VHH binders against E3 ubiquitin-protein ligase RKP (RKP). Designs and how they scored, part 25

Target 1, 188 residues: E3 ubiquitin-protein ligase RKP (RKP), of Arabidopsis thaliana (Mouse-ear cress) (q9siz8r82to269)
Amino acid sequence: KLHGDLDVSVSQREGISVVHHGVGPPIVGLEEFSICGDIRIVKPPLVLESLALFSSARANACIWKGKWMYEVALETSGIQQLGWATLACPFTDQKGVGDADDSYAFDGRRVSKWNKEAEPYGQSWVAGDVIGCCIDLNCDEIYFYRNGVSLGAAFTGIRKLGPGFGYYPAISLSQGERCELNFGAYPF
Short names: E, the ipSAE of ESMFold2; O, the ipSAE of OpenDDE; V2, 0.75 times the mean of E and O plus 0.25 times the DockQ between their complexes.

## First folded at step 18 (VHH; framework vhh_ozoralizumab_d1)

Design zc (from y4 with D102Y; at its last look DockQ between E and O 0.67; V2 from the best seeds 0.00; counts 0 for: pae E 11.9 > 2)
Fold by ESMFold2, look of step 18:
Structure zc (fold): chain B 188 residues (1-188), chain A 120 residues (1-120)
Amino acid sequence: as target 1 above (188 residues)
Amino acid sequence: EVQLVESGGGLVQPGGSLRLSCAASGFTFSSYDMYWVRQAPGKGLEWVSEISTDGSYTRYPDSVKGRFTISRDNAKNTLYLQMNSLRPEDTAVYYCARDTLYQGPTWDYRGQGTLVTVSS
């Protein structure tokens, strides 16, 4: 308990806040304490596998302004929910990314977008695809790319939020699903 | 009324084979991804296979991969599980389930299940 509180610090730039522990530079990665279910890093730094029936996690980066993107390289092509969630999004064995007003996901196995309900969107995915997950708070949109090609705006009119209450990269994986998260350079 | 009726369980020696069937009615079977799940004595539910609506995608946990094969016949509204090289740890009640169309792997299992006992 005691070391958990002492290990946490926050670094921020315009429109992004990164929560990290220990000493060193603020590196965007998986927030270990956000994991629901059983997600393992099977290859460092961020090749993930779900060992439970349904697992969810978020990154340690909070986006509240600007335009940002992360990428997911799919190693498997089953049910995964990729997108953006606030801290208010409950993660349980039944709820994941997309199960709240300000929580949004794309699932290329079901070819659907999720914000409390499913609606048709995008294209079917296959193993080896790279999915771009973009949030644009200048235009209040969330959209996705498949292998560099836009799938169109998935969600429009998304709510602008303040520092500490913004959107996190977030994923949900069915058992045995495997992917690699890539948090490259974020534009201003 | 949605019905899922499992059959084909029984007592088998280690290394043996069984084929489970699930007769589905009361819904459009071909519109649903289907699953087999099992419950071993004193344990919770464990997923053991998944098949897409047209059968083009199947998935298995490592514990059964290579030994179990899920299939479906949409013309007969029937789901199958071929279980080969059975082991004592496969002993469980097996249920077929349909996708609830909710977020994540949420299953609608309502049959009685079929008991598989693997004992030497």
Scores: ipSAE 0.000, ipTM 0.326, lowest interface PAE 11.9, mean pLDDT 83
Fold by OpenDDE, look of step 18:
Structure zc (fold): chain B 188 residues (1-188), chain A 120 residues (1-120)
Amino acid sequence: as target 1 above (188 residues)
Amino acid sequence: EVQLVESGGGLVQPGGSLRLSCAASGFTFSSYDMYWVRQAPGKGLEWVSEISTDGSYTRYPDSVKGRFTISRDNAKNTLYLQMNSLRPEDTAVYYCARDTLYQGPTWDYRGQGTLVTVSS
């Protein structure tokens, strides 16, 4: 299993910028202002449920260099799009992560990867699965994992972006979908 | 062309039961997850139930969980929704829906719907 470096403790590492809006050390979490739709925190800090038909959000961490990973533990196994998005990726009631040029997502429900268009990729996921979302900007690739097992390179030749224009962990959840995000709070 | 035809709606009293059916055609039914969605007067579409291709996975919102049961018969290309303990707030047009497999779920592939009215 490839481990990424996306962690609250790595805020000062090269290639990452964590936006902090509160008091205390920066913590990687959801960027509240990025939320399109309606996301309920069912259990703090990062157990999420979508109440809207399609809710999307980005984390407050921008990646433009290095290799990084976060995990999503699926409480439900419906339509979720998990991956990476830039600020240019629009979040609407119909569009989420993976629906723009520099946005990339895995959807295990539909066994597809998304970059504007859907293509077959990966395996079907079930509740309880832990999905690893990895971005390797050294190789310009994105990988996904299911329960620690690589599903292979999903995307290659992704654009390198400069500081402040990088990729954010991003999720889109259909109504009723629940998941827990792990940005390094727990080992993976 | 994808066709979905809902049936089984009607007027029921609170606490009553209905069973909705949806006849699917124009696509390989067994290859798609299926959904029930509903729209109450003056409200937007609401997801009501989801079932996987083989029926091994089902999901419900809290609003109907424990009361509604989705099922499917792939041999008959038919989707079902058993609705028990109906409440006035369940009043809506119910649609059988298939995912468009495009971006987020928009429920664009759905039938004309069947009206369920729960009233004393």
Scores: ipSAE 0.415, ipTM 0.747, lowest interface PAE 1.6, mean pLDDT 91
ESMFold2 (binder alone), look of step 18: mean pLDDT 84; pTM 0.841

Design zd (from y4 with S31Y D54Y; at its last look DockQ between E and O 0.01; V2 from the best seeds 0.00; counts 0 for: pae E 9.8 > 2, placed apart)
Fold by ESMFold2, look of step 18:
Structure zd (fold): chain B 188 residues (1-188), chain A 120 residues (1-120)
Amino acid sequence: as target 1 above (188 residues)
Amino acid sequence: EVQLVESGGGLVQPGGSLRLSCAASGFTFSYYDMYWVRQAPGKGLEWVSEISTYGSYTRYPDSVKGRFTISRDNAKNTLYLQMNSLRPEDTAVYYCARDTLDQGPTWDYRGQGTLVTVSS
């Protein structure tokens, strides 16, 4: 349902759908309506901090075809869940990225991957690390990099989706965790 | 049955110190990251410290960093919080918690907590 004071449109190109609330070309960033908990941009453009015990958000763009990635520069090294989620993933004070079907996360504090359950994966992370979050819908895989080095495929056989119903970059942060998101504004 | 029993709270004046203890039983204590969390009157739950399974990693929010020190003794199944330079805003019921092994910081705190009051 649409309100008279909301101007929302969708741009679709090259296996990506971007939702925007204004005039001009769409810019990939956080989808403010997706935020659960309390996330503050502490340094522009996208250095984030969670002010609630557990906060989650997704980008305003989803991927339904092709190979895409974003990077997360860690300013802290505690519990963060980095990955990909669909609109069906509930964000609550107890559920975030990886806690639903078609929702997938890497947590380098616990050295685990998450899709409804945890399994060992990857390497422990430290502040200053850059985590690459990749989705490959040509091969139906999600995988992660730490400082440019592959951690291996985290998830295989992920479900293909269609335009406007795809996988969003998504993050969950415990209180006080900080990271910088890069959707293509910086070299990878 | 998992049990976490907090103790060591009380009334202290601003600038004072207090050491909280948490006796753990009903689980293998050394397998869990442990936390202290607090709830001030009329406020929600706030995380105040984290310690890894063998104590090699600790973490604090800015509000307590440099004043609070978490520690653990796995041989005694006991978690500690040393609180120095206490301020009136530290007044709260303090709970120890273990990692639930669920996603995120969904902590399992089951104790009664211990009241810390910082007032002149």
Scores: ipSAE 0.006, ipTM 0.397, lowest interface PAE 9.8, mean pLDDT 84
Fold by OpenDDE, look of step 18:
Structure zd (fold): chain B 188 residues (1-188), chain A 120 residues (1-120)
Amino acid sequence: as target 1 above (188 residues)
Amino acid sequence: EVQLVESGGGLVQPGGSLRLSCAASGFTFSYYDMYWVRQAPGKGLEWVSEISTYGSYTRYPDSVKGRFTISRDNAKNTLYLQMNSLRPEDTAVYYCARDTLDQGPTWDYRGQGTLVTVSS
């Protein structure tokens, strides 16, 4: 299922938990405390640029059931790792999404998928591409889209996790890389 | 506007075969899992097949498993259902349905349907 299901209206669905602080309905966005590196918000709320050599961040939405998707519009076409990560995935100056057991990423610059190790996957991307990041916990698969075209299954047999221990949308950006995240604010 | 148009239904004898098609428009077809559902006379909607966005995953109920095959062509925005070894109990209006986004088997996005009649 590729749909902007991470919007506020869907945030109360079974299989998702949006972490929010304060009063009001939860809004899916970048979890600031998850940021490792230096991410500048070029345009609020979700146009991002990495100023550090390697920056990583997770959204504030945890997924443990169902099928979910978010989109990343690439403003630059360098090394970015886009996908899903659990809280157990460490973010450091060298590690990001895709560098842990339950972390999965697509990197169209290197035409690779990442789950601890890199493997060939997908197509090269260019600036302007919209990358769909999909997780299907009904069939335990992760797959990606480029401009609405499926790139096939990237990962199969991903672990089912319980409430609060699920997968978060996650990105890692090399220095100078820019992208816009869409968790459903705009139609796909 | 989401549109699904089924075709390929008709009258067939028991043991016969039919291939249904569904033309999709008004949405990004490749973004959605697709389904076939059917409704027999006097009965409710019954799920009969599921296929993932790129076709690598399929699922069937026991009632049609081994007899029905779902497939898709994303380049043509078309969904297919190959039905073999048809039985009288397969008689129903068959609908192409888009993924309901984990809202349950409501099948809100479906076409007008195509009638399949299995009779001697």
Scores: ipSAE 0.015, ipTM 0.391, lowest interface PAE 6.7, mean pLDDT 89
ESMFold2 (binder alone), look of step 18: mean pLDDT 83; pTM 0.836

Design ze (from y5 with D102Y; at its last look DockQ between E and O 0.57; V2 from the best seeds 0.00; counts 0 for: pae E 10.5 > 2)
Fold by OpenDDE, look of step 18:
Structure ze (fold): chain B 188 residues (1-188), chain A 121 residues (1-121)
Amino acid sequence: as target 1 above (188 residues)
Amino acid sequence: EVQLVESGGGLVQPGGSLRLSCAASGFTFSSYDMWWVRQAPGKGLEWVSEISTDGSYTRYPDSVKGRFTISRDNAKNTLYLQMNSLRPEDTAVYYCARDTLYSQGPTWDYRGQGTLVTVSS
């Protein structure tokens, strides 16, 4: 199990850029303008529910170097797509994380991984599961955890990107799906 | 050919009950998660209920939780929706939908023609 690689307290580390529009230290959270669909914050700051059929969002943190991880605690166990996306990944009512060349997602409901197309991967998830989403740009790999147990490499040979063009934590939620994002506020 | 045929809709008073059925054919019914979705007049599609292949998993939105029950009989290739304590806001065309295993998001590759449920005094 990884320890807080993507942590709010380390938002100024090399290989990460946190978009900040205010005064004070930048905090990793959802980038509101990235939201496609309708996401309700059930409990601040990062307990989310999708009210639209399909809602997608990116965090305000861009990764282009190093090894990083965030966690998603599932309150519901339906169709969620969790992973990493660049700005080039379109979010629409039909498209979410995993629908572009440099976009990658795990869907434990369908036991699949997504990169434009679906492939079998991982295990079925249930409510209460904590999904770790890890990107390792040292090895150019993405892999996921379920309750601290590795599910193996999901994607290999991911493209290295430069500063400002990197990968963002990203989620797509079906209607009624709920989850809590952890970018380091709590220990992994 | 994949077919989904809904039935059981009709006019009912508030507080009443209906049971919808969906007859599936043309595919291995037991291999797919199934959904009920509905579309009210002037509104978009909304999720109503989901059930796993073996029925061990079911899920409902808060709007119908405690009132609706999804079930299936794989031997009969039939999906059911028991609707109790119906409300005017439940008025909609109800569709049986097959979960797609190869598309992102809550997309359904097949959906029936629907059955109209009208809740009115």
Scores: ipSAE 0.027, ipTM 0.493, lowest interface PAE 3.5, mean pLDDT 90
Fold by ESMFold2, look of step 18:
Structure ze (fold): chain B 188 residues (1-188), chain A 121 residues (1-121)
Amino acid sequence: as target 1 above (188 residues)
Amino acid sequence: EVQLVESGGGLVQPGGSLRLSCAASGFTFSSYDMWWVRQAPGKGLEWVSEISTDGSYTRYPDSVKGRFTISRDNAKNTLYLQMNSLRPEDTAVYYCARDTLYSQGPTWDYRGQGTLVTVSS
């Protein structure tokens, strides 16, 4: 049986807005309406698999101020694009995180960072690695960690955006790639 | 023009073997990661294997790991798939595809008609 009327609301605090679609406290997770391709939660709470050739999604958290981080535990080590995107970033069967203005990704399969163009960055990854995806809007930087070790600043001078128009955690996965998202790691 | 021509498919009994080939032309073959992908009747495309530009890295999904082997010969501009211990669920049209140079994520540029593999008693 379907649930009755859904409760859609927006929760805000300093530097972050979370949209939630139920009763209860806001929980950061995957924004269902953002999915391009075919992403499934294959193990609760947030172990994801791409079933289409190339799939993308963003979280339901918008960040415009402060320093924030999420983690991705890799179950596979192929092509994945991990990072940060605005709502203006188009997700298509050919474009994902890092393929537009104000969209930034790390891909440890190709050892590259991406903001419309590829540049060498970071280290190759293996299954079992934990990738930290950090945005620092105090310093206007995006940087990544591999297993707790900094890979250095990937992008500097990123554009500050206003409340409601900020950056979302975002991922793109090639077919068969699996990862686990952890949003409990939003530290300063 | 970019051209990818698959061959080597056919009808085979369960437990049999086939070797697929893909002749590439119209681009610098050695500069691209290459893939085999397949489409079973009534299903979407799924990846079967991936190989890096120099062949030093290969990848397989669990469904074919240990049974299929991808390889390439950059001097001949040819991609191969050795398929052993074939099962009825391996029945599909198989395509080779190149990975793009300029974007993140697999853009399986498959242009050939594919080669049909049928595994049936």
Scores: ipSAE 0.005, ipTM 0.326, lowest interface PAE 10.5, mean pLDDT 83
ESMFold2 (binder alone), look of step 18: mean pLDDT 85; pTM 0.859

Design zf (from y4 with Y35W S52D; at its last look DockQ between E and O 0.02; V2 from the best seeds 0.00; counts 0 for: pae E 26.0 > 2, framework grips, placed apart)
Fold by OpenDDE, look of step 18:
Structure zf (fold): chain B 188 residues (1-188), chain A 120 residues (1-120)
Amino acid sequence: as target 1 above (188 residues)
Amino acid sequence: EVQLVESGGGLVQPGGSLRLSCAASGFTFSSYDMWWVRQAPGKGLEWVSEIDTDGSYTRYPDSVKGRFTISRDNAKNTLYLQMNSLRPEDTAVYYCARDTLDQGPTWDYRGQGTLVTVSS
């Protein structure tokens, strides 16, 4: 396979670092300290709901090499920004994934991609859709998928970064939005 | 033109078995990973199985693991899905899908699907 899952089994693969706070093998999940806003775990471990106007969070996995993907199952189809962000991407009540130089997001509600500014991209999404977020650091590209169908390259020429400074799976959710993150718990 | 044609769907009772087939044409079948995906009424698409080019690697979600088996015959350009111990929640249109070569574990072509109904 030319791609890697953010599965716990790959947490020690080259090009990925998973922050582990416990005993046992590291598990890819939401980095609690990254959360800006108010995110409720409605169903453990990774069914999320934003209770704040705008909530953002990163996973505890940093990627700086290789090809990786995670999925977001939409329970609601409002404004969500899904994609990849570095630690330098600020999360505030107004800023989330896609609002910094090395931050990239897809928003199917607005049919747009975000990298500081919005541009048209992709398709509208509906509840029940599964959005694939793919980063390919071999080609320096980011792709998004809707229900497994490619929406085409969203971003090209993304910057290569070093260990610990790479890209994290990241989401921003408007109030009331719900989604389930899949970092490898289920095959995709 | 890439074509994927599913067959084998039908009505089965819970606990029953069904075998789906997908006939592929218009591309080098053996060069692509293949998927089965399904869509239940009112739900989004869900992948249910993946197989690599030579069949040495397969993956299943927990929902079907142990019950479904994906396989392929590259000589016949055919993908299969053996479904055992079927449940009502398996009711869906099942699609054969071709994985993209360069863009990750996603598909770029999908068939018209075959309906599987599991009901007493």
Scores: ipSAE 0.006, ipTM 0.233, lowest interface PAE 11.7, mean pLDDT 90
Fold by ESMFold2, look of step 18:
Structure zf (fold): chain B 188 residues (1-188), chain A 120 residues (1-120)
Amino acid sequence: as target 1 above (188 residues)
Amino acid sequence: EVQLVESGGGLVQPGGSLRLSCAASGFTFSSYDMWWVRQAPGKGLEWVSEIDTDGSYTRYPDSVKGRFTISRDNAKNTLYLQMNSLRPEDTAVYYCARDTLDQGPTWDYRGQGTLVTVSS
């Protein structure tokens, strides 16, 4: 369930365009009210740094149908949890993307995928890597890529959602971790 | 229908930088002078920058001059504001606005704005 006023603003925001597969502005950015901890844009457009021990945020757009891929260019190679979350996913100083049932993450420092618990997945990452975070709601799967090479399906059978209630790009960063988000071509 | 969608806001420390974007649709973007305006918590709107139709003329109040840079890309229907050396006093919701013809210092702003918070 949504905490705070994000649910009202995302579903009812004046000026939001709804297209075939999702909801959000034409140029996707971070949803500021979703930030837990302390995430700053340190270089435009979306180079982020976590200033708190553990910080999390969601994008301001989601999809419930079709496919979407966003990219994360790693400037540091420590603990980050990159993936997808619903509005019901709680973020706290202890829980981020993948720590709750309705979120899914890849962490290349611990070489694990996260949905409540960790399982081995993927490859270790280094600074300079580009991580692709892909959701395929035609097949109900989540995949990750490292430098354009698929790491295979991380999650299958993910829960389908309806219009206005979908999966958002979401990230969690340990203190001092820095990355650049690229939401690419909007899937809508 | 005219739409203006702002993005790029966030929480930054004093001295930091942000770049705001405004996606425009539903009108001939290149035919309008454009503005960035802001509203601090509990206060009224104030202007922070103006740019003419082709980007050859820009204006700034003294409080942001040398720190903020407005630009536009008419091919992409997008207005930008580069904000450097941010101060706590820059904390506000930022809106892009279309200059309404023959109305003096008036603004047609319709977006939700994007929140910029500058704090230690």
Scores: ipSAE 0.000, ipTM 0.059, lowest interface PAE 26.0, mean pLDDT 80
ESMFold2 (binder alone), look of step 18: mean pLDDT 84; pTM 0.844

## First folded at step 20 (VHH)

Design aa1 (from u5 with D102P; framework vhh_ozoralizumab_d1; at its last look DockQ between E and O 0.19; V2 from the best seeds 0.00; counts 0 for: pae E 9.8 > 2, placed apart)
Fold by ESMFold2, look of step 20:
Structure aa1 (fold): chain B 188 residues (1-188), chain A 121 residues (1-121)
Amino acid sequence: as target 1 above (188 residues)
Amino acid sequence: EVQLVESGGGLVQPGGSLRLSCAASGFTFSSYDMYWVRQAPGKGLEWVSEISTDGSYTRYPDSVKGRFTISRDNAKNTLYLQMNSLRPEDTAVYYCARDTLPSQGPTWDYRGQGTLVTVSS
């Protein structure tokens, strides 16, 4: 039900417009210069593996209003942090998605949600699961799905940001973890 | 080496009660937040309770809130889960877990073999 309230595949286009809800290329991918640690695309377009102990990356597109959802198909079921981050959120060998103020993550290995602190949330995951990561800036909420079933609102009252300073899809992977990202299409 | 040994599971009727124990060794038990998690047959792990190092904070998901109570005895290095008003959907293997780095990189999994709870008439 909640899975169907956002159409992230409606259009793709080149360029940036001040009337759009986000900034990014027509086909969203990983921002190579955002990578902390070592993330390799092991299978095009976006099957990723972390080669370092703890690696993080952001997509090359963001939004500051409206709704966006992306999906993560898990090939492994260890420690991953899946969610949303701003450019201001530092990634280090010890801090990933969810470890800063405007950074929000779900971790199905530890069954927790992360925004500076961990809180119990969601369900554990297994290899083969598809995790939906949704941000709704009309309602200032972030929520997650497991295999199309809502896990409930993870974060409410998230801070609205302005054009060019928005929320990016972002992930962190422990060593050897693999997943496939599907960012969908969003009008620009 | 870190060890967590769960016990106290068994077969109970709906509405019954069980008390699970987790004996901890190989680390300073009082320095760690602790969890109970469970895995129903054919399903993934589900968080069922959390307790802070000194016991001042406890948290539960809605599915068990009001029925389950987590506690710890730091002098005995033991974690407990009191389960009341048990339902068939509580049938699972129950594990205790340590979470050492909530704001940092990956946590090493030290869960034990678990203890089976079966709720059936």
Scores: ipSAE 0.006, ipTM 0.162, lowest interface PAE 9.8, mean pLDDT 80
Fold by OpenDDE, look of step 20:
Structure aa1 (fold): chain B 188 residues (1-188), chain A 121 residues (1-121)
Amino acid sequence: as target 1 above (188 residues)
Amino acid sequence: EVQLVESGGGLVQPGGSLRLSCAASGFTFSSYDMYWVRQAPGKGLEWVSEISTDGSYTRYPDSVKGRFTISRDNAKNTLYLQMNSLRPEDTAVYYCARDTLPSQGPTWDYRGQGTLVTVSS
């Protein structure tokens, strides 16, 4: 049971901060300044394609309390790393989500979970799959879903972090990979 | 030792066709997704095509989609790339590459010496 869902129209709620650069209510989206690589917005606002060998980005929502989820609809089923990362997680041409201490990712192409090291996890994904990315800071766990079916706890004992130092939705896409992010624009 | 040997490159006119081959050895070919990547002069590596272990899944970037076809023969440990309707911008060294390293982002460390494809009038 989700205590709060990431929502495109999410306001400042307990345990979440949305960085807003425009006028009006804050909208959860991709933080452009976080992008490492080259990401093309194929269809606004959040259908993405990586043009670089490895592109990574974080959303503009910081989570440090509660239970939250976002979804990724896969247009392609290659190497993508989907999950959660802090600001301290470095993005490079070779490092993305899951390649740092407080960074966690699911990769259904390689049927693995990532937290610095890879471990077997989940199921192989195919184009059209919807991947749910859930963080539960009440239980300090991260879960992933495939088409609404839980793949089980991927990570346990994740660190609790303070306001402004929390976890961001984050993705890493290999070249040519395409996906659509859903932070609440569509019902989960 | 992982070995990939590309062949089939050459000079072709715009609109022409080529078929590249890659002979794989030193690993269980059928257990890995395979890729074609290319590097044009003065540019970085570019992904060109992907094929799953059993060939049931293929993927192409928009730049070559509809023109290139990747295939494989696991019994022969061979990867193929049929290139049709070639354009000058397709000029590059083409590499056969094994599945990316499972440690981080995609790398093309396991690739051959490449075969040069030149498309020119």
Scores: ipSAE 0.217, ipTM 0.633, lowest interface PAE 2.8, mean pLDDT 90
ESMFold2 (binder alone), look of step 20: mean pLDDT 81; pTM 0.807

